# VHH binders against q9xw16: the designs that were tried, part 211

Target 1, 132 residues: q9xw16
Amino acid sequence: MSGWNAYIDTMTAAAPSIKRCAIVGAADGSVWARTEADNVFKASEEELKTFVALFNDVTQVPAKGADIEGVHYVVPRTEESLIFGKKENTGFFAVKTKSAVLIAVYEGPNEVAAQVRKAVESMQTYLNNAGY
Key: E = the ipSAE of ESMFold2; O = the ipSAE of OpenDDE; V2 = 0.75 times the mean of E and O plus 0.25 times the DockQ between their complexes.

## First folded at step 17 (VHH)

Design zf25 (framework vhh_6fv0_2; at its last look DockQ between E and O 0.97; V2 from the best seeds 0.89)
Fold by ESMFold2-Fast, scan of step 17:
Structure zf25 (fold): chain B 132 residues (1-132), chain A 119 residues (1-119)
Amino acid sequence: as target 1 above (132 residues)
Amino acid sequence: QVQLQESGGGLVQPGGSLRLSCAASGFTFDDYWMYWVRQAPEKGLEWVSTISYSGSRTYYKDSVKGRFTVSRDNAKNTLYLQMNSLKPEDAAQYYCAAEEHDVGWPDYRGQGTQVTVSS
């Protein structure tokens, strides 16, 4: 067991508005850790493989959006290692590290989304510095 | 305080063109990502286009790609949307919008300008 659930706990503690999140392999979308029980992150293996492949060219993502947990999100813009989207009052942030992609689904207005982005990017920096 | 004022909407036939303008004031325009969003009668708000601070990066909803062009003139604090080959599905109230919180969605919108497409 990788012990990756500790990083899930750290992110959700930093931003309580995160409803569900996961850490997946950057190469194949394999799930390393995810929220469970009442907050289970429920993306399929096929969906995650498709999703992580979006990081090969993030500039193409806004035209078609992105699907997470069977929900289609509008992605109005991207950054080199960041895909983020909106669906009404719900949204997500996905960041790529050397070996992983961190995905956090949240609910709330833009002020709340800003807190979620900070938590996810803080973890991205930590994992990159740790060699992941 | 952020103020956005759209203009340029009107009635056009399918296949026609319109150019929308948005006059911005009350903030440092060239430090903000800008958006065009629209809302058709009895439908939800829909994202159309995004433009970066300098205008070097632009993004479009798939259904308008190749037909719409977003641009900005930072010296004039003005955002534009050139709409070509208009379709009935493009009929909506069009809003200029500004992003403050760096979360990929705008915080402020203008009052909008109406675009009607009919034969």
Scores: ipSAE 0.824, ipTM 0.909, lowest interface PAE 0.6, mean pLDDT 92
Fold by ESMFold2, look of step 18:
Structure zf25 (fold): chain B 132 residues (1-132), chain A 119 residues (1-119)
Amino acid sequence: as target 1 above (132 residues)
Amino acid sequence: QVQLQESGGGLVQPGGSLRLSCAASGFTFDDYWMYWVRQAPEKGLEWVSTISYSGSRTYYKDSVKGRFTVSRDNAKNTLYLQMNSLKPEDAAQYYCAAEEHDVGWPDYRGQGTQVTVSS
């Protein structure tokens, strides 16, 4: 957990449009690290447990969308190990690794969202290669 | 340079059917995920359906699943939406839309075609 805070810093530095993010356990949604202080990632334990379970079959997610921090997002499509959603000028990217789910909440147009996707997928690849 | 032109809207009774078409030009149509989105008066833009570039994967919002079918003909650069069992809540301006930035949301849309559901 303690060492995981460095990965939070790495992602927020790589994509400044990330407003909040977290690394949570893929099995149970337990928080390994998250943004804190004025930009705390405010998802509840119950919400995160529900959210990570969506990765059991990502093809089912578009029908009803997804909730993060009590906010409902539309999810028009998914990819293997990726759930991404949109609400107005905000959105999220969530990627699954072997052991974790990386969640980033951002604000901005699609060009900005593309930078966020690149940042979270780079971390996904790194953690997977490290066995996490 | 992307051009999207919707057609096929009109007035139908509840329970009726309508087929929307979207002619695409100015890009390589079969390289793009395509979308149908809609907007009712004084409402925000609402996602309806998504189709992969080959047509092999389709997604629908829950309220239209089973009633609407998205399809594409890449040889004709055309996207379709077959709408059956139309309900008053389906009345909206329907837009064909294309995704460029690979972020799960479209970047371009046409001017739309109006679907009105009234008896």
Scores: ipSAE 0.812, ipTM 0.911, lowest interface PAE 0.6, mean pLDDT 92
Fold by OpenDDE, look of step 18:
Structure zf25 (fold): chain B 132 residues (1-132), chain A 119 residues (1-119)
Amino acid sequence: as target 1 above (132 residues)
Amino acid sequence: QVQLQESGGGLVQPGGSLRLSCAASGFTFDDYWMYWVRQAPEKGLEWVSTISYSGSRTYYKDSVKGRFTVSRDNAKNTLYLQMNSLKPEDAAQYYCAAEEHDVGWPDYRGQGTQVTVSS
C-alpha cells in the first residue's frame, strides 16, 4: 500500500457516507490511490484526464455538468478549487490541491453530504500544507 | 421557518416571456445561495439556475443560457427569473430554492409556480 492510500482511509473514516474515493494527479488524472475491494473507484484514465482538466476553468462546468465513473452529475455551482455535483441521492466532491485532485463519491442527503465536503476539504488543506 | 413563495407563472406562446418572482421569509435571505429548479410532468427535478449571496455569481444550465436571467433583490428578500424566448420544453412547475448546507444543492423550496408554453 502506497502512502496515498492512508489519505483515502482518512477521508473514508471521517465521512462514512463516502462510497468511493480517489486521489489523482492534477496534471494528467493518473490514479495515485483509490478505494478498492467492495467499493472500487471505477473512473477510466480518459475520463479522469477530462475531469481534472475541468479545473482549468471551473466557471464553465455548471453549464454542462461533470462525469465520473460513467455517471453524469449536475453541477449547479463551483468554487475556485472545488467542483461538486449532484444526482438524486448521490453526489461527489472534488477538490484540487497543488498537485492532486481528491474525488469523493457519496450517497445520502445534504446533511450527510456536508460531512463529506468537510472531510475532503480537510484533506485538501493538509496536503496543500504538506506541499502536495 | 423558511418560507418561499413563487409567482409569475402562466401560459405563454413559444417565443414569449415570463418573469418569475420568489418572496423569501423566515431566514436571512442574503446569507443563502438561491436556486431555480423545475419539474415537468413525469420528469425529475431539474436544476435551472443558481445565484450567489450578493448576486455577483450566476450559473445556468446550458439549455437556458442566453434566454434566462436570474437576479435577486436582497433588500426586498426577493429572487427573480426572467425567462425570454420560451420554448415548449421549458414548460414545468418552477420552484425557488435555498441552499442551507453548502453542498451545491438546495435544501428548501416553495410550492412552485406553473409555466406553460403552448401555441
Scores: ipSAE 0.902, ipTM 0.951, lowest interface PAE 0.4, mean pLDDT 96
ESMFold2 (binder alone), look of step 18: mean pLDDT 81; pTM 0.813

Design zf26 (framework vhh_6fv0_2; at its last look DockQ between E and O 0.97; V2 from the best seeds 0.89)
Fold by ESMFold2-Fast, scan of step 17:
Order: sequence, then structure tokens, then C-alpha cells
Structure zf26 (fold): chain B 132 residues (1-132), chain A 119 residues (1-119)
Amino acid sequence: as target 1 above (132 residues)
Amino acid sequence: QVQLQESGGGLVQPGGSLRLSCAASGFTFDDYWMYWVRQAPEKGLEWVSTISSSGERTYYKDSVKGRFTVSRDNAKNTLYLQMNSLKPEDAAQYYCAAEEHDVGWPDYRGQGTQVTVSS
């Protein structure tokens, strides 16, 4: 395979308000692909390992929030296989598939966030159907 | 048009209790996730609690967990926040808020009700 970068490109094309995103392993947080250059996704491997472990029990996440790229996000609610948070004008959506976690960081109001959620969930559905 | 009106704030001593209410109108209340958020003097807006449309799921900020209880009465289109063991750090303008865009943050807020904690 040429790699997972094509899926990153598909997500960012579908929702231009995505500032940075990554696809990481669900078991260990290892980076499979991420945005780079001027919009590099900066989360460390240690932070990502901690982050993907939150999917073991998403109901515990709202009390403590979540950290992405050294930024602490408030997480007012979660859904099965979905952690999403907010910090002022920024936010993120993270969805779990069978073997991966997709993370997208965006900037903008709730109307913009809705477009980002749609793009992330469309990719989640695609990857699950493809066996990932 | 979404309308939210809070009530029940007031002055209370540390360790005291208050029950906040929020009357909702202009939307199908039963379909909306609802929130309590607050803003203290010289601080930004803080999330406090979330409740699902049915009331089956609730979430709380760590510092209020065990002291605050969110609930709703869908037949009355009313949201509640029971606040026990109030601390000076809980003093703030409290807002109820409604989520429309399903993005984990509310779109609409009421005008708020003031909670003051002092002896």
C-alpha cells in the first residue's frame, strides 16, 4: 500500500475547517498518517497512547476532559466510539473504528463543527466497512 | 425560536444548597441535550453539567461531581440543577443551554441566574 495519507486528504477536502488530523492505531496510538508541513498534527506518541485508552470507557472522559497536542479540551459528553471536545473557538472529533482512531482538530463555530463531525463519521463508516 | 429562562439563584452560605430551574420554550425540549454552564467574575465560561434528551445520561465537571445533580422534567419542559455543599468557588452566573447542532456544545443560552456564596 502507498499508505494512509489518501484518507487524510479525503477528510480535509470534505471539511476545509479541519486544521489538523491524524489516523492512529486503536490499540497503541501509533501514528499511521497525519497532516504535515504547515498544519502538522503535533501530538506525541505518549499523549496518543493515553488518548486512545480513553475509548476503553468513554463515560469517564467528561469529568476529566482530554488532551490533544498539549491542549486541554473540555468534553461535555461522549457517545459510543466518539470523543469530542471544545476549547474556546477550537475543538476536536475523535472516532474509533475496529483498528483505528481518527482525530480531527478544527476551528470555528458549531455550524462548522457539524461539517467536521459529518466528514469524520463518513470516514469512520467507510473504514469499518473496509474491515479497519 | 429557542427560549430559556433560569431562576432559583441567590445568596447562600458555604455548605448551603440551591435548586436552579430553567423553563424552556420554542422547541421540542424532549429532543435536545441540555447543559448547565457558568461564568464567575474575571473567568471564562465553564461547562458544569450535561443531560441527555431522555435524562438517562448525565455528566459532570469533576469539581462538582457528587455535589450537583442535573435532572429534567420533559412533561413540564423544565431543566433543574440541584446544588449541594456549595463552595465559594461555585459563585457564578449560571446559564442553562440547549444543543442544536449535535457537536457536544450548546448553541443557545438563557440570560442566567446569579449564585453568590458568602457568609
Scores: ipSAE 0.824, ipTM 0.909, lowest interface PAE 0.6, mean pLDDT 92
Fold by ESMFold2, look of step 18:
Structure zf26 (fold): chain B 132 residues (1-132), chain A 119 residues (1-119)
Amino acid sequence: as target 1 above (132 residues)
Amino acid sequence: QVQLQESGGGLVQPGGSLRLSCAASGFTFDDYWMYWVRQAPEKGLEWVSTISSSGERTYYKDSVKGRFTVSRDNAKNTLYLQMNSLKPEDAAQYYCAAEEHDVGWPDYRGQGTQVTVSS
């Protein structure tokens, strides 16, 4: 399938432990695509606008952490285009492309989280190369 | 196998200082991001501070920023936490921890060292 929802399918197929994910606009947090139905990604646009603004300076995020879907995550470190957080046995990875932010929420141990990171960063590279 | 041994805990008065040390072995220490986490009675683990493998980047939870300093000596395979201006709410078992899977959360921790802040 064409369009943005095909990229959602690609990420969830690459890392089945992804429970929910979304592609949102980097400037305003607008939802371009997301998981739907029984696994709907439920972050409000107000919350997403606040979240994507964290990429303006990722070094400030660890002090207070981050919120997604009304859940607060601790963020012990960040990388240039990556914010990732942890809450108990769940977590998220969020990466910024030229115009979008990819967000994946998962459950599982660190070995599983590593698979999710790889899937999300592969899509980040693909979209950047495609001009997004 | 990863081995981490914390030391330097003890009893201090409010406003006092302690320096925690963590001796590391069984891995290439200077390749790893390192962490301090703590646990107070009847509480879960709480992240305190993170330091990059080279020591150039450090991060702190908001409530300890400006009072605690994380550092490392890669030649001695040792991680440190300098704790100044200690408050009663800082009392906890402090753990040194290491990240293996590059996912922003540690995989291993030591046995911990107790910090008590009292009258």
Scores: ipSAE 0.815, ipTM 0.911, lowest interface PAE 0.6, mean pLDDT 93
Fold by OpenDDE, look of step 18:
Structure zf26 (fold): chain B 132 residues (1-132), chain A 119 residues (1-119)
Amino acid sequence: as target 1 above (132 residues)
Amino acid sequence: QVQLQESGGGLVQPGGSLRLSCAASGFTFDDYWMYWVRQAPEKGLEWVSTISSSGERTYYKDSVKGRFTVSRDNAKNTLYLQMNSLKPEDAAQYYCAAEEHDVGWPDYRGQGTQVTVSS
């Protein structure tokens, strides 16, 4: 197991409602680690390249939404290093570190989603402190 | 108990204007991100606009941008939605909604107010 795979495991363990997640390069969307097997994260390279570019100006994302794994999510608001997505009973949190973007796709109500946000932001803080 | 009461809906012609209001009570209004969402018949709940707790940050879906303006008066515990240049596709039940869990989506909404756009 690569070091990045361990971080995937940490996030999924911290938030069981995460269905799929990935760690990708902030510069190019290259996949460093992702959930696999029955919960394989399926976003294409082109899609991820487009997605990570959203962090260049997060204020513009709500107007257009965001696409992950071929699914379109509404984005009612953003923060400097955080993009929210919502679709029915599903959603995603995407956070940006110094060099990476962490993406977690989840299923469940808002109270469960809060646990997911906590998990990805905790990892964000850890990686930033580690220089990543 | 969180309470949200929408008002200001009605029937207008295309190109007309409406101003929706939402009276909030039962929670610390000025601590909450607030939302407008809408639902047309046989359609799902649709996000329209978001405003930060202070009112400094606002967001709009692309189809209403430039026509709708969200604002709030925290001293009055009231949320507003100014709707200009209304189109038939804007017809829906409009809901005021409050975000509690800080997950980029609201938790509570009122009973709504009906907006109809017809010539």
Scores: ipSAE 0.899, ipTM 0.947, lowest interface PAE 0.5, mean pLDDT 96
ESMFold2 (binder alone), look of step 18: mean pLDDT 81; pTM 0.810

Design zf27 (framework vhh_6fv0_2)
Fold by ESMFold2-Fast, scan of step 17:
Structure zf27 (fold): chain B 132 residues (1-132), chain A 119 residues (1-119)
Amino acid sequence: as target 1 above (132 residues)
Amino acid sequence: QVQLQESGGGLVQPGGSLRLSCAASGFTFDDYWMYWVRQAPEKGLEWVSTISSSGKRTYYKDSVKGRFTVSRDNAKNTLYLQMNSLKPEDAAQYYCAAEEHDVGWPDYRGQGTQVTVSS
């Protein structure tokens, strides 16, 4: 289980503006790894199950937005395998791989968000190439 | 530098229609995702619609789906918002906005055009 935490550490090192993040199962939203202690990712099992199901049709997400950690985010657009949202100075990026969903919550302006997107998509590519 | 100029706002009765335009200059318009956002008196900025650089993908806030249509003419560097079946709740300053950093939120916006809906 500690093996998956190494990927969390890699993403947060690449983009220090990531406040909280998790790697969850794409099929059920089960947590494989997450940030903990002062940066604990607080989403419930039920919320994560609902969230990963959004990847079944990302085109429906912008109309209603998405909820992460009990916070409602506006989702102005999506891409295949990418859901990303905004709430004032906070935001998130969520990407789907073959078997996982990576979720990163950040704070900061668009320039900061761009670095977070890069870190999350780099990990998405790595995990897909590793068969996950 | 990026410049965005909105027009087409005005006073309309409930159920009426307005067409907003946004003239863009200072950047390669056909490379940018574009947005319409609005701000009602004493409320925060609210997302309304998104359109891809090609115009092939569009997204809408749930409350405007079926009533509003976003479109663009890349040859004219112009973004449009066709607003039908207007409701009092749609009254706001409407802003055209452009996304540079590819993070799902715009970086630049115009000065806006006022939409008032009253009987």
Scores: ipSAE 0.810, ipTM 0.899, lowest interface PAE 0.6, mean pLDDT 92

Design zf28 (framework vhh_6fv0_2; at its last look DockQ between E and O 0.96; V2 from the best seeds 0.88)
Fold by ESMFold2, look of step 19:
Structure zf28 (fold): chain B 132 residues (1-132), chain A 119 residues (1-119)
Amino acid sequence: as target 1 above (132 residues)
Amino acid sequence: QVQLQESGGGLVQPGGSLRLSCAASGFTFDDYWMYWVRQAPEKGLEWVSTISSSGSKTYYKDSVKGRFTVSRDNAKNTLYLQMNSLKPEDAAQYYCAAEEHDVGWPDYRGQGTQVTVSS
């Protein structure tokens, strides 16, 4: 878990607008690493289990949206390995790797959100190449 | 500059139908995901429907699925929303919107067109 926390630090350094983030197991939502302390990522294992199951068919997500940390987000569209949502000036990006889901919660305009997407997808590529 | 102009709103009875149109200019329309969003009095913007740049993928919020159909004509730079079985809850200002930054949320919207549903 301590080794996984270095990836949390890498993502938050690459995109400072990330307020909270986590790396969780794709099969069960178990937390491998997350932001802590003043920026703790507050999602239960039960909520995360429900959330990662959305990746079984991302095309069904837009109808009802998604919940993270007890917050409801609208999800106007998805991509095969990506669920992304909005609530006012905040949002999230969640990408699936071979064995994990990376979740980043951010605040800012769409230009900032675009940089968060790039940071999360860069880590997605890295973990996939490493077999995760 | 991006321009989006909605039309086709009006007053209908519950159960009625309207077709909204959105004329787009100032950008390459067929490269953009397009959206319909709406705003009722004293409420924030509410996402209604999304259509992919080619028109091959469409998404709807659950409360409008089966009643609303989004479509586009890329040769005419026009987005449409067919609204059937209208309910009082559908009354709102409807906006056409376009996504530039590839983040799943639009960057531009038009001036809107008013849909009023009254019995």
Scores: ipSAE 0.824, ipTM 0.914, lowest interface PAE 0.6, mean pLDDT 93
Fold by ESMFold2-Fast, scan of step 17:
Structure zf28 (fold): chain B 132 residues (1-132), chain A 119 residues (1-119)
Amino acid sequence: as target 1 above (132 residues)
Amino acid sequence: QVQLQESGGGLVQPGGSLRLSCAASGFTFDDYWMYWVRQAPEKGLEWVSTISSSGSKTYYKDSVKGRFTVSRDNAKNTLYLQMNSLKPEDAAQYYCAAEEHDVGWPDYRGQGTQVTVSS
């Protein structure tokens, strides 16, 4: 167990529609914490390294989309520290902090996605204020 | 009630051009991110392009980049898609769509306008 698992628990409690999530290093995609057991976040180390590099220029992401857990997501737009995508009834939000990237995969309609975005952005703010 | 009405579709030859329009009403158009999505017969819905509320940011699917241009006229509540160098694989029903929930995917779409590319 790491102390970072407490932040995973906080996010999933705040938005129960989060199916899987992880906190990874912004520089290399190394996993600091992730959901496990029945909710295991399945992205490979190499996939995560590729994914976090997308934050070097988020404006390039919509043309090609993004891959998480071997699933290709369409990314119709991005914001400065936010990559978010859709695949049918599933989607993800990924936010960058000073030293981390938080990734949350969810299932549900846009109303549900809005609640997941709020939970992820609240944690992003908290971690930035804590110096991460 | 959000209402979106597409027009401008038709039949063109490969390499031809079409300009699609979308008339929007029932909401504050200049507050919304807008989208173009398409669906070919017996295929799923496919994202094509996105434009920010002010028009300052645009995004495109890789296969249409350099050929399609999205734009908007907020004074006229109208969204446009200029399609150049049309290919047979661009043949589809084209829909304009509006995003309400700020989650990177639209909530509303119109009835669509058909684009057919022959030969």
Scores: ipSAE 0.818, ipTM 0.905, lowest interface PAE 0.6, mean pLDDT 92
Fold by OpenDDE, look of step 19:
Structure zf28 (fold): chain B 132 residues (1-132), chain A 119 residues (1-119)
Amino acid sequence: as target 1 above (132 residues)
Amino acid sequence: QVQLQESGGGLVQPGGSLRLSCAASGFTFDDYWMYWVRQAPEKGLEWVSTISSSGSKTYYKDSVKGRFTVSRDNAKNTLYLQMNSLKPEDAAQYYCAAEEHDVGWPDYRGQGTQVTVSS
């Protein structure tokens, strides 16, 4: 268990509606930590490589959406370091830090999603301040 | 109470144009990201376009890019969708929607306006 697993635990504790989440390298999509056991984050290396590359130009993401774990999400808008997608009662938040991308897949209404965003962005801030 | 009222829908031939309007009330319109979404009878709710609170940022699904233009007049609390070069696959009930929770998806939508595209 790497130290990054603690950050996974922190996010999932902060937002119980998170079903799966991962911390991956911003440069190559390599998995640093992820939820496991019953909540395994299942994105492939190739998919994650493609996903993190979306942050090179987030303005183009809404047109075509984003794929995570073989699921296609619509992305109605983006922010500079944030990609959020929606599919029915599910969605994801992905934030970019200096060196990582944090991805949280959740299930629930917008009210619950707000909690997920807060958890992920809080971790984003923490990691950025820590130099990651 | 949040209220959104769409208008401007109708029947057009392929290649035709429509301009949808959405009258907003009951909330601070100029603070909200607004959306157009649509739903065809046998399909789920489909995102079409997004516009930021100021109107400075707009987003479109790929299939409507270059044909649809979202805009807003905050002084009139009105959202617009100019739809050009309409295709049969654009036929749907169109809804304007407002984002409350800042989660990249709207929360409130109106009753919708019907867009039909047929020769």
Scores: ipSAE 0.897, ipTM 0.947, lowest interface PAE 0.5, mean pLDDT 96
ESMFold2 (binder alone), look of step 19: mean pLDDT 81; pTM 0.809

Design zf29 (framework vhh_6fv0_2)
Fold by ESMFold2-Fast, scan of step 17:
Structure zf29 (fold): chain B 132 residues (1-132), chain A 119 residues (1-119)
Amino acid sequence: as target 1 above (132 residues)
Amino acid sequence: QVQLQESGGGLVQPGGSLRLSCAASGFTFDDYWMYWVRQAPEKGLEWVSTISSSGSHTYYKDSVKGRFTVSRDNAKNTLYLQMNSLKPEDAAQYYCAAEEHDVGWPDYRGQGTQVTVSS
């Protein structure tokens, strides 16, 4: 689990505006690693199972939005392996790899969100190339 | 300097139709994802619809799906929202909006055009 925690640390170091994040299994939403203590990622196992299933057809997500940590986010658009949303000054990026889903919750304006997207997509590319 | 100017709002009866237009200038319109967002009196800003730069992908808020159609004419730098079967809850100031930072939320919006739905 400490190995996967190192990837959490790498993402948060690359984009300090990430407030909480997690790496979960793409098939079932099982938690591989997440931020803990003062920055604990609070999504339940049931919520994560529901969330990762959204990647089965991302085109359906904008109509309903998405829930993370009990917070409902508006999702105005999606891409094939990317679900991202907004609620006021907070937002998230979730990207799917071969076997994982990376979820990062951040706070800040669009310029900050762009930095977070870059960090999350860099990790997605790394993990896909590593066979995950 | 991104500039967006909405038009086409007005008063319509429930079940009626309106077509909103948005004239865009100051940027390469056909490179931008575009949005329609609205704000009802005393309420927050609400996302309504999204259209990709080419127009090949469109998305809608569940409550307007099947009633509203977003489209664009890149040769004319114009965004449209066809609104059919209008309901009282659709009454709002409607804004077109442009996304620059590729983060799923627009950076710029126009002055808006008012839509009133009443008998």
Scores: ipSAE 0.818, ipTM 0.906, lowest interface PAE 0.6, mean pLDDT 92

Design zf3 (framework vhh_6fv0_2)
Fold by ESMFold2-Fast, scan of step 17:
Structure zf3 (fold): chain B 132 residues (1-132), chain A 119 residues (1-119)
Amino acid sequence: as target 1 above (132 residues)
Amino acid sequence: QVQLQESGGGLVQPGGSLRLSCAASGFTFDDYWMYWVRQAPEKGLEWVSTISSSGSRTYYKDSVKGRFTVSRDNAKNTLYLQMNSLKPEDAAQYYCAADTREVGWPEYRGQGTQVTVSS
């Protein structure tokens, strides 16, 4: 695929509970693709640069949480190349590939969270295998 | 189905200590990350601490770092929270929780155990 929007479409089709998502550069947080219109991912350039820098040491994230779209999320744990968190009935999963960070914001209970993680991790694997 | 039973709460003075226990059954305890969460009367559920399945990694909310220690005994299917230097703001119902899904938010189980801190 030549267009990054196709990857956004693939993730949202696999997990309809994703409300907003983006694919950003791992080095600088630059937006490669994001959901648009009523589902526009609203994070600023400054916020995204700060967020992708969290992947430099994910073990430091749980103590302070993470901010996405001006919302502060509690992060009870991290895994290698994975940050995820919750704020009331909303949550996110963010994964790092070789060159990108994928961020998906969702709403719903743990059952839909599991589906969202699966979609995000499947895309992470696909992009890593494609050299991204 | 995951079964969790908390105990060890009580009334202590500020600066005091308590050790909470959580007895787990109905699942392979060694395979699960475990959590402590709490709820004070005027607050929602608050995450406190996390421990990996092997016990090799632990995480803490900033406000409890250095005062609380999470640990587990996989041979006994038991999770612990050692609470030292307790403050009035630590007063809450404490629950242990496990991931109910692959990456589920920590959910509390059972009635929990009450911690009261007053002079």
Scores: ipSAE 0.590, ipTM 0.787, lowest interface PAE 1.3, mean pLDDT 87

